# VHH binders against StAR-related lipid transfer protein 4 (Stard4): the designs that were tried, part 20

Target 1, 199 residues: StAR-related lipid transfer protein 4 (Stard4), of Mus musculus (Mouse) (q99jv5)
Amino acid sequence: ASISTKLQNTLIQYHSIKEDEWRVAKKVKDVTVWRKPSEEFNGYLYKAQGVMDDVVNNVIDHIRPGPWRLDWDRLMTSLDVLEHFEENCCVMRYTTAGQLLNIISPREFVDFSYTVGYEEGLLSCGVSVEWSETRPEFVRGYNHPCGWFCVPLKDSPSQSLLTGYIQTDLRGMIPQSAVDTAMASTLANFYSDLRKGLR
Key: E = the ipSAE of ESMFold2; O = the ipSAE of OpenDDE; V2 = 0.75 times the mean of E and O plus 0.25 times the DockQ between their complexes.

## First folded at step 16 (VHH; framework vhh_8ghr_2)

Design Z2 (from Y3 with G36H; at its last look DockQ between E and O 0.69; V2 from the best seeds 0.00; counts 0 for: pae E 10.9 > 2, unsure alone 62.2 < 65)
Fold by OpenDDE, look of step 16:
Formats: C-alpha cells, sequence, structure tokens
Structure Z2 (fold): chain B 199 residues (1-199), chain A 124 residues (1-124)
C-alpha cells in the first residue's frame, strides 16, 4: 500500500515537470520521446507521448500486466505474475529480448505494478523490487519509478493520450551510448507496436 | 483444477441467434487471465473469434464476426459469454473458450486452458 501510494505520487510529479525541462531524444511521426537526467540513477528519465486511436481502457489493458502485452510487444518475451495482491496490484516478472544486434543481452525485471484511476483516465505504473530468485540466462535490470498515463482526448473520447515515463537501469556491461540509443528507439517502437496491437 | 466449460451450442437457422457460455472454475476472472473464444470449422484451422479482459472490460473481435458477435463476462459468476447474432452458415464450428494467463509456465504465448467446445451449426 505504501509502495503504490509513493509510486503514484512520484509519477504524478514526473507528469508535472515543465516542458522546458525536457530535451527531445527522438521524434517520429506519431510519437515524441524526451529525456532529462534522472534523479534516481546515473541515466535518463524518458518521457514519451503519443495519441492512440483507442479508448483508455483498451489501451491500458494492453499495457498493464496481462497476457495481451505479450501479443504485441516485441520486446517482451515473457511475463509472469508472481504475486497478486488485488485486482490492479501485483508483482510481475518479465523478460526482454536482446537489443541492438544483441549488444544488449536479454534482461529480466521484477516489478511491482499498480494501475489506478487518474483524472478521466488511468495510470499504470511500476517499480522494480528485490527478488531472490535469479535466472542466470538473464541480466537483472531495474526500473526506477515508471509508468504510463492514459487519458481521453477532450474533444475525441475515442482517442487517448498516452504518456510514458521510463527510467530503466539495464545494468550489465554495456556502453551508455548504446543504452541511450536503445531506450529512445524502444519507446518509439513501443507506440508503433501498441498501435498495431490495438488494430 | 482449472476448468472451462462451454454451453449453449446447437442448431440454428441462418439469421438466428445463440448465446454461448463459458463457465470458469479453479480460478477467478482477473486482469491477469483473459478469456477468448476460438472456433474451429470443419476442415479448417482455429480462428480467434473474440477476446475479453473480464476485469477491464476491453474486447476485440475478428473481422468476420464484428458487429454480429458480442463477448462479455460476468465476474460475479465467473462466466464469459458470446452472444452470436445474425448467424451465417460459415459460422458453423466448434466453439471453444480458452484462457490466456500472464504466466510463462508453458514457455509459450499459447492458451493454457481450453474448454471441450460446443458445436454451433448454422443450417437452413
Amino acid sequence: as target 1 above (199 residues)
Amino acid sequence: EVQLVESGGGLVQPGGSLRLSCAASGFTFSSYSYIHWVRRAPGKGEELVARISPSGGSTSYADSVKGRFTISADISKNTAYLQMNSLRVEDTAVYYCARKSATVSTGTKAFDYWGQGTLVTVSS
């Protein structure tokens, strides 16, 4: 309970960061990715934003911990709910595919996940937690407080504004430049893949 | 033990309606277990018909049934439904409900549990 509250508040804080504090990291046709130095680790906090042609609930149902995430997200190779506390609160373990021609080997994450109402939409957020079980075939990454805001467009309720905040420590022995490049691209691809999944 | 039990199938004339039920036991509908209707027509492969997130309420349909079929779930009854209207001869198939859970115990993205199926025959 304390984790969920803190997590939610942290994300709301991120969502209130002024526009001029962000620097564009990647801009494609339908999504913009910004970044700023993270206060949580020696890396970046990324902001991604794009309009989705679908209602909030459907968008979040594709993002939040659940089996549909695996259907469309090419980066995610597995997802297990390890603990279920309540309907919108769990601990999940997921793995990612290698990136950048396997310069970045597959990662494993164990995250507390929480989905809650936010304004007229939803916030799905998460943060990595310690987990004793290790699998040697994966490098354990760490997600600092991160999440996705999804709110309906005021003039078009059939569309949603999806805003993500991501600050992931991939850990391992990889060049920071590769990490930065991968993160920006990953976020852009996330939107692209999600859009495909929602069709 | 997880079980899915379909019911409601039968013979119906073109243009008719049927309502299929999928009673789930051994688990509770949640955001982590989604229900799908899959059908297999004679001599054909499996076709995903509809899916639902019981808790979130999100649904999706195959193009072939969109506008005619409606998937729903009653969490209190732990039962999913498929309302089939304006049935066509090509809708003839064994209809299965299947669960997709947020687990990788099988190491696949496949459904982890299936019902035995219920036969829907649309014929004049």
Scores: ipSAE 0.544, ipTM 0.796, lowest interface PAE 1.2, mean pLDDT 93
Fold by ESMFold2, look of step 16:
Structure Z2 (fold): chain B 199 residues (1-199), chain A 124 residues (1-124)
Amino acid sequence: as target 1 above (199 residues)
Amino acid sequence: EVQLVESGGGLVQPGGSLRLSCAASGFTFSSYSYIHWVRRAPGKGEELVARISPSGGSTSYADSVKGRFTISADISKNTAYLQMNSLRVEDTAVYYCARKSATVSTGTKAFDYWGQGTLVTVSS
């Protein structure tokens, strides 16, 4: 089976998209968020990039499914590993808090997660899978191929460059302006919260 | 059944060194299961001392032990270690190893499994 290979190849393709195809969506401090229309759904593919003051392995260990994710990620309210296959891949179910005074109600996602080497660093990626069990307090969202590339920073090898690609279909009836605001803000908050968690 | 067994405690002089072991059974170390060392000193609550992923890629330490203690793991022996150097009287405590699993529910961040502890006494 090759879901992990197809997922990895898709993320590498996104990482090759030329700079002139991206439009800036938000900048906060040294974190930049871009977007372009998604080819997977009627929405956007977001790209985020920023420097982390830690080595690749520690940064990725705080992002992929694991015991640290809930300690720092204020948006994520629960995480459960439903199935594990190998050290580097699993099926996880996670939930997110309501946003914008509950204009976006709490969501749940069921994703396949895969972590693999990339250049001198790591790629941790995922995509939603079919899971029939639902819970009425959550709207089931869908993550199209998403992932985080983390490589050592060229001029400062004790630091890492973290680049993410996010394609989330929040589902439900949400105003478009709220969707745009939520996605860009979530990515900026991700970096600031992760930096606090690494300290 | 999951089991964590600490060993290596004892009586040691200030400035001395000691190496604690945490042998795991009933599960194999993985990136989804971090091992922690927690200590309880006389008259004090629990203090998180150090943590490690079994891959060795993620470690952290309490400020009180940074530069003196080193946590490590040997996946082939399913064992985590705490090397304690430059020991001080205030390091006297019962030391426990504990596992924190990635399998959590809404709002739960607690440790899943604990050992019985090993006593470390630092005394002149």
Scores: ipSAE 0.000, ipTM 0.277, lowest interface PAE 10.9, mean pLDDT 83
ESMFold2 (binder alone), look of step 16: mean pLDDT 76; pTM 0.764

Design Z3 (from Y3 with S33T; at its last look DockQ between E and O 0.77; V2 from the best seeds 0.00; counts 0 for: pae E 2.03 > 2, unsure alone 63.1 < 65)
Fold by ESMFold2, look of step 16:
Structure Z3 (fold): chain B 199 residues (1-199), chain A 124 residues (1-124)
Amino acid sequence: as target 1 above (199 residues)
Amino acid sequence: EVQLVESGGGLVQPGGSLRLSCAASGFTFSSYTYIGWVRRAPGKGEELVARISPSGGSTSYADSVKGRFTISADISKNTAYLQMNSLRVEDTAVYYCARKSATVSTGTKAFDYWGQGTLVTVSS
């Protein structure tokens, strides 16, 4: 209960960080990825933004824990809702494929997830929680507070502006340059893959 | 026990329409599930033609049926529907209703429950 409120407030705080505090990490077509040092761990908080050709509910339904995510997200290899409390919050476990020719081996995450209204749109956010089960084929990563804001685009009612905040500790033995490359590329590819999934 | 029961199939002329129903029992529609319609024509593989998440209202269609088929749901009846208009001979297939759920421990890539299918034949 209070974890959902703290998580939401943290994401709203990130969404209030002024543009001049961010450094551009990658720009691909109409998607921009920025980063700044994380306050949660020795790594970066990434911000990504781009326009989606769909309404907020459909965009967020494809991102939140649910049946749509694996239809389009090439990085995510499994997703399981371990516990759910209401329609808008759950504990989920998901896994990711190896990246950079398996320099980053497959990861697993166990996250609390919370979806809530934000302005005329939605915020879907999450943070990793303690989960003692581990599996040898995966490295257990940790998501510090992360989330996706999705609001209607004011000039086009059939489109949405999607802004994400991601700070993932991949754990394990990975060169820092590989981490930086993977995070920025993953966020840019997220948008292109999601756009294909929404078509 | 989760069950999906299709109905509404039959013989129809090209250009005609049919409405298929998928009555669900053993679960209620939620944001963690969607219902899909999958068809299999003789000698062909399976094609996912439409999907709906009844709780959120999200839908998706295959290009082959977009603009002709409409998927919908009635939450109070725990039933999903596929309205098929402007039918073509190529739409002839057995149509299956299937569920995908994120609450299955093996992930959400595969449908976990299937109906028995209902035959749609488009022929003059």
Scores: ipSAE 0.496, ipTM 0.788, lowest interface PAE 2.1, mean pLDDT 88
Fold by OpenDDE, look of step 16:
Order: sequence, then C-alpha cells, then structure tokens
Structure Z3 (fold): chain B 199 residues (1-199), chain A 124 residues (1-124)
Amino acid sequence: as target 1 above (199 residues)
Amino acid sequence: EVQLVESGGGLVQPGGSLRLSCAASGFTFSSYTYIGWVRRAPGKGEELVARISPSGGSTSYADSVKGRFTISADISKNTAYLQMNSLRVEDTAVYYCARKSATVSTGTKAFDYWGQGTLVTVSS
C-alpha cells in the first residue's frame, strides 16, 4: 500500500513537469519522445506521448501486466505474475529480447505494478523490487518509478492520450550511447507495436 | 484443477444465431488472464476468433467474424460467452474455449488450458 501510493504520487509529479524541462530525443510521425536527466540514477527520465485510436481501458489492458502485452510487444519475451494482491496490483517478472544486434543482451525485470484511476483515465505504473531468484541467462535491469498515463481525448472519447514516463537502468556494461539510442527507439516502437496490437 | 467446459454448439441454418458458453473452474477471471475462442474447421488450421479480458472488458476479434460475433464474460459466473450472429457456412467448426494467463505456472505465450470443444455446424 505504501509502495503504490508513493509510486502514484511520483508519477503524478513527473506528469506535472513543465514542457521546457524536456528535450526532444526522438520524434516520429505519431509519437514524440523527450528526455531529461533522471534524479533517480545516472541516466535519463524519458517522456513519450502519442494519441491512440482506442478507448482508455483497452489501451491500458494491453499495457498492464497480463497476457495481452505478450501478444503484441516484440521486446517482451516473457511475463509472469509472481504475486497478485488484487486485480490492479501485483509483482511481475518479465524478460526482454536482446537489442541493437545483441549489444544489449536480454534483460530481466521484477517490478511492482499498480494500475489506478487517474482523472477520467488510468495510470499504470511500476517500479522494480528486489527479488532473490536469479536466472543467469538474463541481466537484471531496474526500473525506477515509471508508468503510463492514459486519458480520453475530450473532443474524441474513442481516442486516448497515452503518456509514458520511463527511467530504466539496464545495468551491465553498455555504452551510454547505445542505451540512449535503445531507449528512444524502444519507446517509439512501443507505440507503433501497441497500435498494431490494438487493431 | 483448471477446467473449461464449452456448450451451446449445434446445427443452424445460414443467417442463424448461436450462443456458446464457456464455464471456467479452478481459477477466477482476472486481469492476468484472458479467454479466447478458437475454432478449427475441417481441413483448416486453428483460428483465434475472439478474446476477452473478463476483468477489463477488452475484446478482440478476427476480421472474419467482426460485426457478427460478440465475446463477453460474466465474472460472477466465471463464464465467457460467444454470441454468433449471421452465421455462415464457413463458420462451421469445432469451437474451443481457451485460457491464456501471465502467471508463473504457465510461463508461456500460448493458451494453457482448453475445453473439449463444441461443434457448430452451419448448413442449409
């Protein structure tokens, strides 16, 4: 309970960051990715935003822990709910595929995940937690407080504004430039893949 | 023990309607699972017809059935349904209810439990 509240508040703070504090990292047709130095680690906090042609609930159902995510997210190779406290609160373990021609080896994450109402939409947020079980084939990454805001467009309720805040420490020995490239591209691809998944 | 039991199949004329039911036991509908209807027609491969997240209500349909089929779920009954309208001869198949879950016990991207199937025959 304390984790969920803190996490939610943190994300709300991120969502209140002024526009001029962000720098564009990647801009493609239907999504913009910004970044700013993270206060949590020696890396960046990324902001991604794009309009989704679907209602909030469906968008979030595809993002939150569950089998939907595995169906469309190319980067995610596995997802297991290790503990579930309620429908909107769980600990999940997921793995990612290698990236950038294996410069970035597969990663494993163990995250507390929490989905809650936000305004007229939903916030799905998460943060990595300690987990003793290790699998040597994966490098354990760490997600600092991160999440996705999804709210309906006022002028078009059938569409949603999806805004993500991501600050992932991939850990391992990776050049920073590779990390930066991977993050920006990953976020852009996330939207593209999600759009495909929602069809 | 996880079980899925389909019912409601039968013979129907083209343009007719059927409602399939999938009674689930051994687990509770949640956001961590979705239920799918998969059909297998003679001589054809499996086709995912529809899927639903019972808790969130999100649904997805194959293009072949969009506008004609509706998947739904009753959480209180732990049962999923497939309302099939405007049935066509090509809809003839065995329809299976299946579960996909993102849990440690499953560990795969595939459906982990299947019903026995119910035959739907559309014929004039």
Scores: ipSAE 0.727, ipTM 0.866, lowest interface PAE 0.8, mean pLDDT 93
ESMFold2 (binder alone), look of step 16: mean pLDDT 79; pTM 0.798
ESMFold2, look of step 17: ipSAE 0.493; ipTM 0.785
ESMFold2 (binder alone), look of step 17: mean pLDDT 78; pTM 0.793
OpenDDE, look of step 17: ipSAE 0.697; ipTM 0.857

Design Z4 (from Y3 with S101T; at its last look DockQ between E and O 0.64; V2 from the best seeds 0.00; counts 0 for: pae E 2.3 > 2, unsure alone 62.3 < 65)
Fold by OpenDDE, look of step 16:
Structure Z4 (fold): chain B 199 residues (1-199), chain A 124 residues (1-124)
Amino acid sequence: as target 1 above (199 residues)
Amino acid sequence: EVQLVESGGGLVQPGGSLRLSCAASGFTFSSYSYIGWVRRAPGKGEELVARISPSGGSTSYADSVKGRFTISADISKNTAYLQMNSLRVEDTAVYYCARKTATVSTGTKAFDYWGQGTLVTVSS
């Protein structure tokens, strides 16, 4: 309960960051990715935003811990719900595929995940937690407080504004340039792939 | 023990309707799983017809059935349904309900439990 509240508040704070504090990292047709130095680690906090042609609930169901995510997210190679406290609160372990021609080896994450109402939409947020079980074939990454805001467009309720805040420490021995490239591209691809998944 | 039991299949004329049911036991519908209807026609491969997150309400359909089929779920009964309208001869198949959970190991993204299937025959 304390984790979820703190996490939610943190994300709300991120969501209140002024526009001029962000720098564009990647801009494609349907999504913009910004970044600013993270206060949590020696890396960046990324902001991604794009309009989704679907209702909030469906968008979030495809993002939150569940089998939907595995159907469309090509980067996610496994997903295990280790503990669930309620439908909207769990600890999950997931793995990612290698990236950038294996410059970035597969990663494993163990995250607390929480989905809650936000305004007229939903917030699905998460943060990595300690987990003793290790699998040597994966490098354990760490997600600092991150999440996705999804709210309906006022003028078009069938569409949603999806805004993500991501600050992932991939850890391992990776050139910073590779990390930056991977993050920006991953976020852009996330929207593209999600859109495909929602069809 | 997890079990899925389909019912409601049968013979119907083109343009007719059927409602399939999938009674689930051994687990409770949640956001961490969805129920899918998968059909297998003679000589054809498997086709995911529809899927639903019973708790979240999200649904997805194959293009081949969009506008004609409706998947739904009753959480109180732990049962999923497939309302099939405007049935076509090409809809003839064995229809399976299957569960997919959020517990999937690398390389194994398949449904983990299946019903026995129910035959739907659309013929004039």
Scores: ipSAE 0.761, ipTM 0.881, lowest interface PAE 0.8, mean pLDDT 93
Fold by ESMFold2, look of step 16:
Structure Z4 (fold): chain B 199 residues (1-199), chain A 124 residues (1-124)
Amino acid sequence: as target 1 above (199 residues)
Amino acid sequence: EVQLVESGGGLVQPGGSLRLSCAASGFTFSSYSYIGWVRRAPGKGEELVARISPSGGSTSYADSVKGRFTISADISKNTAYLQMNSLRVEDTAVYYCARKTATVSTGTKAFDYWGQGTLVTVSS
């Protein structure tokens, strides 16, 4: 099956995982974060969910590879589309800032990205691919299948529900407590920063 | 060659309306780019007042113009528009349209192409 179909099916599978398999990792106003052990690597699959005060297309356009992402995402320091195949899929390279007083040094990811319809909304998902060029100022991380589901709120057509599934192998020698803290903080900041970017 | 051409500026009274156009050539609208309107008033820096990703319909506005300005696009004409309503004296500026695109190669970027600007004067 095509890479995009396998990726999409994996994210739909995550979206079907029963509630009792998840453990709450963090709960802030309008955002809940859960996690469970990953089946892809020695780490966690994170789930996050919250309401956005914008329509699906605008929310997803601010997340997917494109011109909006760097306007609001304070963790992401660069984004390049290395190859584009269609309007809805590409290979992208992005970098992230150091975290936790640089205990986690800047990372670089090279991902296949795919955006597709899901119910009355959209799914934007990705997975890291092999890319031989490395740069010494970054540690090359690896994203196992990750993605964002965004669907309209039935009773509030100007709002949408954004649900994310994230499983990132940051690589390198990092204390596990630092990884857990970074992932929880990243998801909280993602929603907060995205809300500011949509205003 | 990518080209952006603004039009529609002029003199208008406070409370009036004006519609700016940004005709694009040398590229087609896509999810990998947006068109922004940037204004420069005398003695002030640049302000990004509105952005649109025409293929996806995504928009964003500065607080100073929210509710008064509407950005839109006609993909078939490769043209973006800024409808400016309830104009105020402080909206007086040269308005530029500009493009931002995710690149195929490594590099951070600001707007990569700019129009020549169109003057909007709000005064009696």
Scores: ipSAE 0.461, ipTM 0.769, lowest interface PAE 2.3, mean pLDDT 87
ESMFold2 (binder alone), look of step 16: mean pLDDT 76; pTM 0.769

Design Z5 (from Y3 with S53N; at its last look DockQ between E and O 0.77; V2 from the best seeds 0.00; counts 0 for: pae E 2.9 > 2)
Fold by ESMFold2, look of step 16:
Structure Z5 (fold): chain B 199 residues (1-199), chain A 124 residues (1-124)
Amino acid sequence: as target 1 above (199 residues)
Amino acid sequence: EVQLVESGGGLVQPGGSLRLSCAASGFTFSSYSYIGWVRRAPGKGEELVARINPSGGSTSYADSVKGRFTISADISKNTAYLQMNSLRVEDTAVYYCARKSATVSTGTKAFDYWGQGTLVTVSS
């Protein structure tokens, strides 16, 4: 499918963006979050990076669509695999909790998801697709190309480096400063929550 | 249709080993589900001790059993296993096998199918 190839190539391009184009948005312990203006919408492309004390397969299996995600991700409130194409790609629908005392109300996303090899590790990426069914308790958001790269650390085979690229249009009437705060915090919390889920 | 059947429970002395089996039928293991072991001790609540996605081999353990218990699966037998080593009296419980699937439409974080349980007693 041409969608999966285009998505994969876009994420690889983001992974090649030079360091001087990024600005630090948040730094918590050993996790750094950067951002730069998005070329897809009026918002930011976020990058996050940190080391995981687990092998690539476990890390990515906890992130990709599957049974693990709701066990650890406190922001994600539901996940449904709507269509299966192959073991490594699907259409999923997920929802998120309200944030910042519900200034950002619960959101719903419907994404194409694709997981594929990348160097000695894996890339799990996604992008929102059109889906006509809506539910009144959620605002339908849109993910522009997003993804997680996970590769083993050369000198530490029990560890891996996890790098994410996130571009989310939350839609609705939300102050941009609230969006920026929520996105940076969400990515930092993602790492801490995932680490707990992997232990 | 979906069925999980535990076996391998019994009486064992402290420091001993035991292996539990969970035979599954009515579904094929896939990347969209995992099998978990939950135990219930007398006078205590439920504890999720181990989980495995059999198609990929990814796993997770509770702190109380790390280094002593090992979860595994045999895709060809459609069966998951819990190897319990260095058993202690406090491991005494009924052990249940359960499934969780990402296709639960309500988005609940609950297991959707449970076995009947198998009793493990660790005693001198």
Scores: ipSAE 0.361, ipTM 0.701, lowest interface PAE 2.9, mean pLDDT 88
Fold by OpenDDE, look of step 16:
Structure Z5 (fold): chain B 199 residues (1-199), chain A 124 residues (1-124)
Amino acid sequence: as target 1 above (199 residues)
Amino acid sequence: EVQLVESGGGLVQPGGSLRLSCAASGFTFSSYSYIGWVRRAPGKGEELVARINPSGGSTSYADSVKGRFTISADISKNTAYLQMNSLRVEDTAVYYCARKSATVSTGTKAFDYWGQGTLVTVSS
């Protein structure tokens, strides 16, 4: 309970960061990715935003821990819910595919995940937690507080505004430039893939 | 033991309706799994026609059945349903219900459990 509350508050704080503190990292037709230096680690906090042509509940169901995510997210190669406390609260372990022609090898993450109401929409947030079980075939990454806000558009309730905050420490020996490039692209692709998945 | 049992298949004329049921046991419907209806038509491959998040209620449909089929779930009965309206000859197939789960050791892109299937024949 303490983790979830803290996590939620942290994400709300991120969501309140002024526009002038962000720098555009990538801008494509239907999504913008910003970044700013993270306060959590020697990396960046990324902000991504785009409009989804679907209702909040469906969008979040595709993002939150569950098999839906596996169907459309090309980066996610596995997802195991290790513990579930409630329908909206769990610990999950997932693995990612290699990126940038395998310059970035596959990663494993163990995250606490929490989904809660936010305004007229939902917040699905997470943070990596310690997990004793190790799988040597994967490099363990770490997600600092991250999450996705999804709220309906006032003028179009069938559409949603999806805003993500991501600050992932991939760990390992990876050039920072590669990480930065990969992260911005990954977030952009996330929206594209999600849109396809929602069809 | 996880089991899925389909029922409700049969012979129906074009334009008719059928309601399929998928009774699940050995696990409880949750947001960490979804139920899909997959059909196999003679001479054709598998097609995922519909899927549902039993907890959240989110649904997805193949283009071929959109507007005609409705997937639903009753969590109190641990049962999923497929209401098929305006049936066409090309809907003739064996319909399977299947589970995809994100629980431990099942977090793959494949369905982990299948029912035995129920035959739906649409013929004049």
Scores: ipSAE 0.794, ipTM 0.893, lowest interface PAE 0.7, mean pLDDT 94
ESMFold2 (binder alone), look of step 16: mean pLDDT 78; pTM 0.785

Design Z6 (from Y3 with S53T; at its last look DockQ between E and O 0.73; V2 from the best seeds 0.00; counts 0 for: pae E 2.9 > 2, unsure alone 61.8 < 65)
Fold by OpenDDE, look of step 16:
Structure Z6 (fold): chain B 199 residues (1-199), chain A 124 residues (1-124)
Amino acid sequence: as target 1 above (199 residues)
Amino acid sequence: EVQLVESGGGLVQPGGSLRLSCAASGFTFSSYSYIGWVRRAPGKGEELVARITPSGGSTSYADSVKGRFTISADISKNTAYLQMNSLRVEDTAVYYCARKSATVSTGTKAFDYWGQGTLVTVSS
């Protein structure tokens, strides 16, 4: 309960950051990715935003811990809910495929995940937690407070505005330039792939 | 033990309707799993026809059945349904219900449990 509240508040704070504090990291046709130095680690906090042609609940169900994510997210190779406290609160473990021609080896994450109402939409947020079980084939990454805001467009309720805040420490021995490239591209691809998944 | 049992298949004329049921046992519908209807036509591969997260109501359909098929679920009965309207000859197949779950030991991209299947034959 304390984790969920703190996490939610943190994300709300991120969502209130003024536009001029962000720098464009990547801009493609249907999504913009910004970044600013993270206060949580020696890396960046990324902001991504794009309009989705679907209702909030369906968008979030494709993002939150569940089997939907596995269907469309090509980067995610596994997703296990280790503990669930309720339908919108759990600890999950997921793995990612290698990236950038294996410069970035597969990663494993163990995250507390929480989905809650936000305005007329939903916030799905998460943060990595300690987990003793290790699998040597994966490098354990760490997600600092991150999440996705999804709210309906006022003029078009069948569409949603999806805004993500991501600050992931991939850890391991990776050049910073590779990390930056991977993050920006991953977020852009996330939207593209999600859109495909929602069809 | 997790079990899925399909029913409702049969012979129907083109343009007709059928309603398939998938009774689930051994687990409770949750946001961490969805039920899919997968059909296998003779000489063809598997096609995921529809998906539903019973607890949340999110649904997805193959293009081939959009507008004609409706997937639904009754949580109180732990049962998923596939309402098939405007059936076509090409809809002839064995229809399976299957579960995909993002839980420990099952968090793969594959369905982890399958029903025995029910035959749907659309013929004039």
Scores: ipSAE 0.792, ipTM 0.891, lowest interface PAE 0.7, mean pLDDT 94
Fold by ESMFold2, look of step 16:
Structure Z6 (fold): chain B 199 residues (1-199), chain A 124 residues (1-124)
Amino acid sequence: as target 1 above (199 residues)
Amino acid sequence: EVQLVESGGGLVQPGGSLRLSCAASGFTFSSYSYIGWVRRAPGKGEELVARITPSGGSTSYADSVKGRFTISADISKNTAYLQMNSLRVEDTAVYYCARKSATVSTGTKAFDYWGQGTLVTVSS
């Protein structure tokens, strides 16, 4: 099966994980972050959910690879589309800033990205791929299957429910407590920064 | 060679309408780029008025024009448009079409290509 089909099916499986398997990691206003042990690596699968005051298409266009992402995402420092296959899939390379006073040094990722319809909305998902070129100023991280589901809010179609599933192996020598703090905080900040970017 | 060619500027009375066009050549519209309309009024700086991801149809507007201006694109003509309604004297400016792309390894937010501009004058 193609990488896109396997990736999509994996994210749909995550979206079906029962509520009792999740533990709350952080709550900030109307954004909740949960986690559970990952089945992909020795770490956690994070879930985040919150309401966005915009329509699905615009929300996802600000998340997927595109010109809007670097306008609002303060963690992401660069984005380069290395290969494109269709309008809805590509291989991208992106970098992130150092976190926690550089306890987590800058990372780079090379991901396959795929955006597809899901119910009345969209799913934008990705997974890291092998890429031999590395750069010394970055630690090469690895994203196991990750993605964002965005659907219209049932009683307010001008709003969207945005649910993310993130499982990132940051690699390198990082204290586990720093990883856990950074992941939960990064997901909460993602929502607040995205809301600002949609204005 | 990437080019953006604006047209449709002119003199119009307050409350009137005008439609600007931006014909693109040397690249095809994609979800990895957007087209923006930027204006410069006399004695003022640049203002990003509207932007669109032509292949995806996503749009964004400055508060000063929201509800009055509409950006659109025709993929088959490789052209973006700015429909300006209910024009006011303060909309008088040179309007530029500009492109921004995500395929940039250095993480820049800057527009990488600009048109020559088209003058819009709103006057009684």
Scores: ipSAE 0.395, ipTM 0.709, lowest interface PAE 2.9, mean pLDDT 88
ESMFold2 (binder alone), look of step 16: mean pLDDT 77; pTM 0.776

